VH-VL binders against q80uz0r647to840. Designs and how they scored, part 29

Target 1, 194 residues: q80uz0r647to840
Amino acid sequence: RALVIAQELLSSEKAYVQMLQHLSLDFHGAVLRALENVEQEGREPLAQEELRQGLRELPAICDLHQGILESLEQRLGDCGEGQPQVADIFLAREQEFEHHAAHILQFDRYLGLLAESCLLSPRLATTVREFEQSSQGGGQSMKHRMLRVVQRLFQYQVLLTDYLNNLCPDSAEYDNTQSALTLISKVTDRANES
Short names: E, the ipSAE of ESMFold2; O, the ipSAE of OpenDDE; V2, 0.75 times the mean of E and O plus 0.25 times the DockQ between their complexes.

## First folded at step 14 (VH-VL; framework fv_rovalpituzumab)

Design f5 (at its last look DockQ between E and O 0.69; V2 from the best seeds 0.00; counts 0 for: pae E 3.6 > 2, grease 19.2 > 18.9, SAP .534 > .496)
Fold by ESMFold2, look of step 14:
Structure f5 (fold): chain C 194 residues (1-194), chain A 124 residues (1-124), chain B 107 residues (1-107)
Amino acid sequence: as target 1 above (194 residues)
Amino acid sequence: QVQLVQSGAEVKKPGASVKVSCKASGYTFTTYAMNWVRQAPGQGLEWMGWINTDTGYPTYADDFKGRVTMTTDTSTSTAYMELRSLRSDDTAVYYCARETWYYDSGFYWYFDLWGQGTLVTVSS
Amino acid sequence: EIVMTQSPATLSVSPGERATLSCKASQSVDSYVVWYQQKPGQAPRLLIYGASTRATGIPARFSGSGSGTEFTLTISSLQSEDFAVYYCQQDNYWPLTFGQGTKLEIK
């Protein structure tokens, strides 16, 4: 039963990485190119730099999850033993989850900065619309896509809890899964505070 | 005076094509996306696609892919929609509509300006 | 695709009265709903966006409400110029889709 849940973790991670790749490779690049040509007045340069810094979280989150996916594929693709061992994949990347924390704390502000920048740039406004209408993104609003970035962590909590409940309590994997849940919960608690 | 002025009514036979123009006045043409929406006689509205007026890149609704071409001429602030291989069920009023946006915890997109419409009649 | 279903198909009311028009989405569209008015032989006219925000120049007697799947356009004191067809449209999912319309007629 633990293996089935670990396989679900893998398959859902594949879908999540595909979504992140579209967001970080297509949208992020297009926005950065548009920002290079935007006019600057008063406090506009600072706001645009803040937006650039915030959008940088998306490629970093994509890199994190690409690494998680690759590790999951390796561990579950060659699972000759009965009980899977995947929890340390998350523990090894503890510091990298800070990019999620930064995204959670600031995403509404970054969407607002994006909107303000769109007033100055027709290219940026239409870039946002093109991305919202892309078939790979499912045709959803930018707000919903940004929420999907953080929703994965809540999904991890559900999956890892179910996984934990199907592990031998005396195993190292049980202890590691508890630690992974603690790690994920610390990051998601920031969403509840915002 | 902010407006969209479309070309006049057309009568076509099945298999022909039609190209409808939409000239923008009173605003910066490239600031807003342009959409095309049609309305069959006595029926509701059907979205056909939109074009980025700054880059000229179009996006078509699935039902019209392969038969429609949307273009712009920024020097004349004019958008065009060409529908090919006309059928009798393409008889409709064709509208251009300017798209704008508002932000309040999300981007809200809406058509705030419409052309007067162009009746295309396909009969045989 | 998201189906937008309007009701009633026709609503008969007298000037000065209140009209309530309904729009139902086949899936949640949050608050991403737009309302348009269309008179015979004319192009549609924007009334409401974001489910409840009146467009510039739209009289206060027009109000919109709702979120999720159910939305309402209310006209609190009908004027003679308000008798037209009203369309809802969702802008949360691609492709953009319109309701089939509600005709508001006199009496």
Scores: ipSAE 0.311, ipTM 0.708, lowest interface PAE 3.6, mean pLDDT 85
Fold by OpenDDE, look of step 14:
Structure f5 (fold): chain C 194 residues (1-194), chain A 124 residues (1-124), chain B 107 residues (1-107)
Amino acid sequence: as target 1 above (194 residues)
Amino acid sequence: QVQLVQSGAEVKKPGASVKVSCKASGYTFTTYAMNWVRQAPGQGLEWMGWINTDTGYPTYADDFKGRVTMTTDTSTSTAYMELRSLRSDDTAVYYCARETWYYDSGFYWYFDLWGQGTLVTVSS
Amino acid sequence: EIVMTQSPATLSVSPGERATLSCKASQSVDSYVVWYQQKPGQAPRLLIYGASTRATGIPARFSGSGSGTEFTLTISSLQSEDFAVYYCQQDNYWPLTFGQGTKLEIK
């Protein structure tokens, strides 16, 4: 049963990473390109820079989860039908999850800044819309997609909890999973405060 | 005055093509995306696609891919929609609609400006 | 695609009365719903966007509410000019989709 849950974790991570890649590469890139035009016009340069800085969290978060995915694939590929080891994948990346914290804390601000920039440049708004269109066949609004980044952490809580409940309490993996849950909870607590 | 003015009614044979124009005035044409929506007689509204009026890059609904081409002429602030291989069920009023947005903890989009519509009748 | 289902197909109401139009989405579209009014021989006119924001120039008797999958357009006191077809549209998923419309007719 623990293995089955771990496999679900892996499969959901694959889908999540694909979404993140789209956000990181296409959205981030498109917005930055559009912002160049706004900057060239000398409009609100400081606000634009803050937006740029905020958006940098997306590539960082993408990198984090790409690493998680790779590790999950390796671990689950190697364990066969035995006890998987996945909790340490999260623990080893504790510092990287600070990007999630930043994303959570600045979420509304960044969207606001983006909106302000769009007001200055309706073409930028169109760029944003175009990005949303690129996700045809299941694409949601930009806000929802950005929220999915946060929601993934809550999914981790659910999945890892289920995973924990199917582990031997005397196992090292059990202890590590508890630690991983604590780690994720620290980050998600920031989300709840926002 | 902000408005969209479309070309006149068309009567076409099956297999023919039709090109509808939509001229924008009263605002900067390239700042808002243009959508195309059609309405068969007595039926509802059907989204066909949209075009980025700044870049000229169109996106079509799946049902129209391969048969529709959306273009713009920025010099005349005009959007065009060409529908090919016409069939009887393409008989409809075709609308151009400007898309805009507002922000309230999220980007909400809507069609705030519509052309008067162009009736395209396909009959043998 | 998201299916928007409006009900009823036809609504008969007397002038001065309240009209309530329903729009249901096949899945959650959050608050990304737009309402349009269309009179015979005319293009649709924007009424409400973002599920509940009234467009400029739209009388206060028009109001929108709802989120997720259930949405409502309300006309508090029907005027003669309000008898028309009303469409809801979801703006959260591609392709954009409209409801089949509700015809509001005079009772």
Scores: ipSAE 0.525, ipTM 0.824, lowest interface PAE 1.1, mean pLDDT 92
ESMFold2 (binder alone), look of step 14: mean pLDDT 91; pTM 0.930

Design f6 (at its last look DockQ between E and O 0.85; V2 from the best seeds 0.68)
Fold by ESMFold2, look of step 14:
Structure f6 (fold): chain C 194 residues (1-194), chain A 124 residues (1-124), chain B 107 residues (1-107)
Amino acid sequence: as target 1 above (194 residues)
Amino acid sequence: QVQLVQSGAEVKKPGASVKVSCKASGYTFTSYAMNWVRQAPGQGLEWMGWINTDTGRPTYADDFKGRVTMTTDTSTSTAYMELRSLRSDDTAVYYCARETWYYDSGFYWYFDLWGQGTLVTVSS
Amino acid sequence: EIVMTQSPATLSVSPGERATLSCKASQSVYDYVVWYQQKPGQAPRLLIYGASTRATGIPARFSGSGSGTEFTLTISSLQSEDFAVYYCQQDNYWPLTFGQGTKLEIK
């Protein structure tokens, strides 16, 4: 039962990484290219550099989850039968989850800065619109694409809780899973406090 | 005065093509996307696609891909929609619509200016 | 794609009374809903965007509400110029889609 939940964690991580790759490789790059064009025309948005800095969180989040996916594939791809061990994958990356905390705390502000830039440059608004209508991105509003970045953390809480409930309480994996849940909850609590 | 003025009504036979024009005035043409929406007689509205008026890049609804071409001429502030291989069920009023947006904790997109519509009748 | 279902198809109401028009999405569109009014022989007219925000110049008797899958356009104290067809439209998913319309008639 624990193994089934660990396999679900792997499969859903694959889907999440694909979503992040679209955000971090396609949208982030398109916005940066459009901002460069505005700068060359001498029409600089008031907070353009702050926006550029905020957009850097998406590549960092993508890198984090590519590493998590690789580790999950190794642990579960090599596992026939037996108890899975996946909780340490999250614990090893505790500091890297700060990129999620930064995103949670600041994404509304960065989206607002993007909107200000779009008032100054119609092609930035067009970039947002083209991305929203792309079939690869699921054809969803920009705000809710940004929200999906953090929704994964809540899904982790659900999956790891189910996983925990199917582990032997005396096992090291049980203790590690509790620690991983505490780590994830710390990050998600930032959103509730703001 | 801010307006979109479309070309006149057309009568076509099945298999023909039609090209509808939409001339913008009173605003900066390249600052707003242009959408095309049609309405069959007695029916509702159907979105056909939009064009980036700055770059000329169109995006088409799946139902119209392969049969529609959307273009612009920025020197005349005019958008065009061409529908090919016409069928009788393409009989409709075709509208151009200017798209704009508002930001309030998210982007909200809507059509704030519409052309008067162009009736295209497809019959033998 | 997202289906927007409007009800009723036709609504008969007397001037001065309230009209309530319903729009239901086949899955959540959050509050990315736009309402348009269309009179015979005319192009659609923007009324409301963001489910509840009146466009510039729209009288206060028009109000919108709802989120998720269920949305309502309310017209209080109907005037003679309000008898028209009303369309809802979603913009959370590509492609954007319209409801089939509700015709508001004088009873």
Scores: ipSAE 0.510, ipTM 0.780, lowest interface PAE 1.8, mean pLDDT 86
Fold by OpenDDE, look of step 14:
Structure f6 (fold): chain C 194 residues (1-194), chain A 124 residues (1-124), chain B 107 residues (1-107)
Amino acid sequence: as target 1 above (194 residues)
Amino acid sequence: QVQLVQSGAEVKKPGASVKVSCKASGYTFTSYAMNWVRQAPGQGLEWMGWINTDTGRPTYADDFKGRVTMTTDTSTSTAYMELRSLRSDDTAVYYCARETWYYDSGFYWYFDLWGQGTLVTVSS
Amino acid sequence: EIVMTQSPATLSVSPGERATLSCKASQSVYDYVVWYQQKPGQAPRLLIYGASTRATGIPARFSGSGSGTEFTLTISSLQSEDFAVYYCQQDNYWPLTFGQGTKLEIK
């Protein structure tokens, strides 16, 4: 049933957004604070700036998915037992998914820069460790927490495919869902190439 | 020489407290997190918690929350672990262990330096 | 918490022979596994981290492999000083957890 899948999409989006919020608010903030200390020491300012720029994708991605979540909640709340309209939620945000593309393409670079910065700043290293320790995100390693951002797109592919298979082929939602899948696939293809 | 030197063996009664010290030398104390791991006689290793030696912020394993306090003295490069309300099953060798990391497409953390251990015996 | 299960509990091997120690995680810990060696009356000593990276000063006969839930410590040719207890530890999830240990004894 398409509605059931849509509800699963919503449920998983809620959990995902919570994880993103932790990354965006806590980790991002903590790292930036630690980087300020590194800058004060006059160490590798250009590399630090590049890291900062890379990390800016986290808040952007968080904002994207918060919007998706809000829209999903609204659409599914209004739908009742009828056919939900969820595909356009993704299509309307095509440009915003470029943040995911950036995250994917620069993932290894950013982690490398973070590591380099940690070598310069034991405080930053400890910040990373403390973040890993946090209950938010299941206490996973930094790398895998960051990877979850990318993995969500693959989850979209799975969920939207299942959703599609339960739609009427003659419906507008069917066509829109196909378009949404194409959109997500364009982004995930970049992940696979990296 | 890089080393961790712990305080001597302790014998305590049930309900008492014990405070074990771990003095670091040969490296920058505040640059490495300190962990505490215990080992009951003939048993395996049990992680108790860790402390940020720079900020002094500790994190404890759930099994020890409320009974353990980890602290540091940066002036003496010493870490402390206090365990309260001791029970017989707290009898163990307690280790401090320095934690460091390696990066290879990810942050890998490990205990590269250990204290010699402190035997704490709890008996009535 | 993640349960690390080591097998066998005791492994009897002759000097010069190969020893293979197993460590299994209750769920995937990717490659975030550390191996320690402990001799009687001594603190543990770091052998391998990141599942397969040998620590500084550790002889080449020690090697680690595995990912996910299955991990292996291999000693290619046992030396007299290698008879000890070996522990695996996962570093992917909090709290940090150790295996129960494998005692490597001389056959």
Scores: ipSAE 0.732, ipTM 0.877, lowest interface PAE 0.8, mean pLDDT 93
ESMFold2 (binder alone), look of step 14: mean pLDDT 92; pTM 0.933

## First folded at step 15 (VH-VL; framework fv_rovalpituzumab)

Design g1 (at its last look DockQ between E and O 0.73; V2 from the best seeds 0.70)
Fold by ESMFold2, look of step 15:
Structure g1 (fold): chain C 194 residues (1-194), chain A 124 residues (1-124), chain B 107 residues (1-107)
Amino acid sequence: as target 1 above (194 residues)
Amino acid sequence: QVQLVQSGAEVKKPGASVKVSCKASGYTFTSYTMNWVRQAPGQGLEWMGWINTDTGRPYYADDFKGRVTMTTDTSTSTAYMELRSLRSDDTAVYYCARETWYYDEGFYWYFDLWGQGTLVTVSS
Amino acid sequence: EIVMTQSPATLSVSPGERATLSCKASQSVDSYVVWYQQKPGQAPRLLIYGASTRATGIPARFSGSGSGTEFTLTISSLQSEDFAVYYCQQDDYWPLTFGQGTKLEIK
């Protein structure tokens, strides 16, 4: 049953990376282009620069998960029999999960900064609307899309817990999976600090 | 004076096309998205899609894909909706509606300005 | 797609009384609900957005409430001009959808 759960982790990671690519490549690029065209007196450039800087977390999160996906495809594409080995994929990327922590702590603030920038740029507001009405089978509000970025971590907790419960407790993969769960939990627990 | 003024009523035969215009005045046309909503006689409202008036990119509801084309002319501040291959059940009042937004821990969008409506009657 | 179900279909109320109009979503739409009023032969008019925020120029007798799946439009002291059809609309999911309407008529 461990292998079935690991395959579910792979298939759901593919879907998640596709969502991240849309958010981090298409939306992020469109927002940056719209901000370049804003030339108004009376507004401080610090808010726009802070928004620009904060939006860089999205490409970093996308890069993290592209790496996870590639590693999962390598490990599980062999149709191997016996015990899967996936926990080290997460452990190897422990520091990169700090991009998720930053997102959790600040995404509401960055959405507010985006809204303020939309007051300066009607084109940015229509860009936000265009993104919300994307062609991916259904529109979702911008806040829901930003929350989907963090939802994956809670899904990992569920999937890795189920995975752990189907491993032999004295195996190395069991110990590594417990460590991966601890890593993910540390990141999600920072949401409780906000 | 902020308003949307639509073209006059049309009578068409099945299989024909109709193009409804919606002229904006009193505001910056490219600063707001434009939506199209229709209402068959005695029926409710049905959203048809929207167009980004700055880029000209349209987005259509699935029921209308393949038959509808939405365009804009920014030099005249006018939006257009063309419906092709008309059928008798396309008889309706067609509205254009301007969309705007409010932020409160999320973007809330709504139609704050509507055209007067254009009756399109399809009969043989 | 999200089905918005309004009830009742027709509500008969005397002027000066309170009307309560219900709108139910087929799944949670959070607070992404808009209310419109439409009189015969006229375009719809914006009343409420964000489930509870009155649009500019809308009298205080109109109020909206709810989140998730259940939404209510309340008109506290009905005026003669308030007898119309009322539509709710969701904007949390593609495609955006309208309820079928509630006709508010004079008793």
Scores: ipSAE 0.582, ipTM 0.810, lowest interface PAE 1.6, mean pLDDT 87
Fold by OpenDDE, look of step 15:
Structure g1 (fold): chain C 194 residues (1-194), chain A 124 residues (1-124), chain B 107 residues (1-107)
Amino acid sequence: as target 1 above (194 residues)
Amino acid sequence: QVQLVQSGAEVKKPGASVKVSCKASGYTFTSYTMNWVRQAPGQGLEWMGWINTDTGRPYYADDFKGRVTMTTDTSTSTAYMELRSLRSDDTAVYYCARETWYYDEGFYWYFDLWGQGTLVTVSS
Amino acid sequence: EIVMTQSPATLSVSPGERATLSCKASQSVDSYVVWYQQKPGQAPRLLIYGASTRATGIPARFSGSGSGTEFTLTISSLQSEDFAVYYCQQDDYWPLTFGQGTKLEIK
């Protein structure tokens, strides 16, 4: 049963990474290009920089999850029908999850800044709309797509909890999974506070 | 005055094509996306797609892909919608609609300006 | 696609009375709902966007409410010019979709 849950984790991670790639490569790039035009006009450079900084978390988060995905694929490929080892995949990347924390804390702020920038640049507004048109994110609004980044952490909590409940309590993986859950909870707590 | 003015009514035979125009005035044409919506007689509204008026890049609803072409002419502030391989069930009033947005903890989009509509009748 | 279902299909109300129109989404669309009014021979007219924000020039008697899957357009005191067909539209998912409309007629 633990293996089945791990496989679900892998499957959902694949889909999530695809979404993140679209956010990181297409949306991020397009928005930055549009922002350059706004900056050339000398409009609110500090606000634009703050937005840029907030958006930079997307590539970082994408890189994090690409790594997680690769590791999951490797681990689950190697274990066959045996007990998988996946908890350490998260633990090894504890520092990288700070990008998620930053994203959560800055989410409302940079969306607001994005909106302000869109008021200054109709091209940027259209860029946002074009991104929403994309099927990569399920065709949802920008807000919902951005929220998915945060929601993935809560999904981890659910999946890893289920995973934990199907492990031997005396196993090393059990202890590591508890640690991984603690790690994720530290980040999601920020979301709940916001 | 801010307005969208569409071309006149069309009568076409099955298999033919129709091209409807929508001329914008009173605002910056390239600052707003343009949508096309049709309405069959006595029926509801059906979204067909939209076009980036700045870049000219169109996005079509799946039901119309392959049969519809949306274009713009920025020099005349005019949007065009061509529908090919016309069928009787394509008989409808076709509208162009300007799309805009507002922000309230999210980007909300809506059609704030509509053309007067163009009746396209497809009959043998 | 998201299916928007309006009810009732026809609503008969007397002038001066309150009219309540319902729009239900097949799944949650948050507050991404737009309301339009259409009179015979005319193009649709924007009434409400973001589920509850009244468009410029729209009388105060029009109000929108709801979130998730259930939305309501309310006309507090019907005027003669309010008898028309009303459409809701969701703006959260592609493709954009409209309700089938509610015809508001004079009782």
Scores: ipSAE 0.789, ipTM 0.916, lowest interface PAE 0.7, mean pLDDT 93
ESMFold2 (binder alone), look of step 15: mean pLDDT 92; pTM 0.930

Design g2 (at its last look DockQ between E and O 0.63; V2 from the best seeds 0.65)
Fold by ESMFold2, look of step 17:
Structure g2 (fold): chain C 194 residues (1-194), chain A 124 residues (1-124), chain B 107 residues (1-107)
Amino acid sequence: as target 1 above (194 residues)
Amino acid sequence: QVQLVQSGAEVKKPGASVKVSCKASGYTFTSYTMNWVRQAPGQGLEWMGWINTDTGRPYYADDFKGRVTMTTDTSTSTAYMELRSLRSDDTAVYYCARETWYYDEGFYWYFDLWGQGTLVTVSS
Amino acid sequence: EIVMTQSPATLSVSPGERATLSCKASQSVDSYVVWYQQKPGQAPRLLIYGASTRATGIPARFSGSGSGTEFTLTISSLQSEDFAVYYCQQDDYSPWTFGQGTKLEIK
């Protein structure tokens, strides 16, 4: 039963990485190019630099989850009939989850900065609208796309809890899964405390 | 005066095409997207698609994809919608609508300016 | 795509009274709902966006509320010019779908 849950973790991670790639590569690149045009006009360079710095969290989150996906594919492809071992994949990346904490705390601020830039550049607003229209993975409002980035951590809590409940309590994987849940919870709790 | 003025009513036979124009005045045409919405007699509103007026890139609703072409002429601030292979159930008033946005913890989009409508009647 | 369902199809109300129009989305659209008014022979007119924000120039007797899947347009103290058809539209998920409309008639 644990293996079935681990396979669901893999399949949902693949879908999540595809969503992140669209958001962090396509939209992020288009916004950065539009901001270069506004910067040439000499408007509010500090606010634009803060927006650029914040937008870098999306590629970093994408890189994190690409690594998680690759590790899950390797572990579950090689361990098909044995007890799965996936919890250490998360534990090995504890520091990288700080990019999620930064996103949780600041994505509303970054959207506000984007909106300010759209007031200065109506063509940037149209770029936002084109991205919301895109049919890849279904079109959705920009706020909801940013929230989908966060929702994955709560999905991990659900999946890893179900996974834990189907492991032998004496196993090392049980202990590691508890540690992984603690790691994920620290990230989500840190954001809630702020 | 900020307005959208559409071309006049048209009568077409099944199988023909129609091209409706929508001329913008009183604002910067390329700063807003342009949408097309139709309304069959006695029926509700049906979104057909929109066009980025700066780049000319259109986006079509699935029901119209393959039969509709949306274009712009930025030198005259005019948007166009052409519907091909007309059927009797394409009889409707066709509207152009300017879309704008407001930000409050998210982007809210809505049609704040509408053309007067163009009646297209398709009958044999 | 998201289906927007308006009820009732027709609402008969006397001038001076209150009208309540309903709009339900097939899945959550947060507060991404727009309301339009359309009088016979005229183009639609923007009333409310973001579920509850009145557009510039819209009288205070128009109010919107709701979030998630259920939305309400309320018109207090109806005026003779308020008898029209009202449409909701969602703007959270493409394509940006309209409800089928509610016709507000003189009782």
Scores: ipSAE 0.649, ipTM 0.843, lowest interface PAE 1.2, mean pLDDT 87
Fold by OpenDDE, look of step 15:
Structure g2 (fold): chain C 194 residues (1-194), chain A 124 residues (1-124), chain B 107 residues (1-107)
Amino acid sequence: as target 1 above (194 residues)
Amino acid sequence: QVQLVQSGAEVKKPGASVKVSCKASGYTFTSYTMNWVRQAPGQGLEWMGWINTDTGRPYYADDFKGRVTMTTDTSTSTAYMELRSLRSDDTAVYYCARETWYYDEGFYWYFDLWGQGTLVTVSS
Amino acid sequence: EIVMTQSPATLSVSPGERATLSCKASQSVDSYVVWYQQKPGQAPRLLIYGASTRATGIPARFSGSGSGTEFTLTISSLQSEDFAVYYCQQDDYSPWTFGQGTKLEIK
């Protein structure tokens, strides 16, 4: 049933958004504050700026998925037992998925830069550890939490494929879902190439 | 010399509190997080929590929340662990352990420096 | 929490022989595993971190391997000072948890 899959999409999106909120609000803010101290010491300003730019994708990605979540909630709330309409939620946000592409492309680099900055700032290192300690996101390592951002796109591929397989082939939603899958695949291809 | 030196053995009655100290030397105290790990006689190791030695913010394992308080004194480079409402099963050697990390496509943390341990015996 | 299970509980090996200690995680912890050595009356000593990186001052006969859920500590040729209890620890998921330990004794 397409509706059941859509509901799974919604439930998993809720959990994902919570994780993203923790990344974008707590970790992002804390790291930026710590980086300010490093910059005051005049250490590697260009590297720090690059790191800041990389980390800036987190809030953007969070905003994207918050929007997706809100739309999913609305659409699934309104359709009752009827045919859900969710594919256009992704299609309408095609440009915003470029933040995911950027995140995937620069993931290894900005983690490396983060590590370098941690060597210069014990406070930053502790910030990373505190984030890992937090129960939000399962108390998992930084690497894995950051990877979850990328993994969500692959989850979309799986979920939307299942969704597609339960739609009428001659329906508009079917065509839109195919388009949505194409959109997601363009971004995930970046991950496979890296 | 880089080392952690803990306070001496303690004997306590049930219901009492114990405060163990861990004095760091030979390194910058506030640059490393401090962990506490205990070991009951003949048993394995149990992580209790850790403290940010720079900010003083502690993080406790769930099993110890409400009974444990971790603090630091940066002026003396000393970490403290207080355990309250002691029970017989709290009898153990308590260790402070310095935590550090290295990067290899990920942040890997480990306890590279340990105190000598403090035996706390809880008996009626 | 992640459960770390070590096996065997006791390993009897002769000096000069190879010792293989196992550590299994209840779920994948990538390579976030640390190995410690503990002798009677002493604090644990760091051996291996990141599953395979040997700590400073640790003899080359000690090696760590594994990823995901299965990890191994190997001592290629046991020396008299190597007889002790060995613990593995996962550092991927809070709370940080230890295995129950493997006692390496002289055969």
Scores: ipSAE 0.739, ipTM 0.878, lowest interface PAE 0.7, mean pLDDT 93
ESMFold2, look of step 15: ipSAE 0.611; ipTM 0.812
ESMFold2 (binder alone), look of step 15: mean pLDDT 92; pTM 0.926
ESMFold2 (binder alone), look of step 17: mean pLDDT 92; pTM 0.928
OpenDDE, look of step 17: ipSAE 0.675; ipTM 0.852

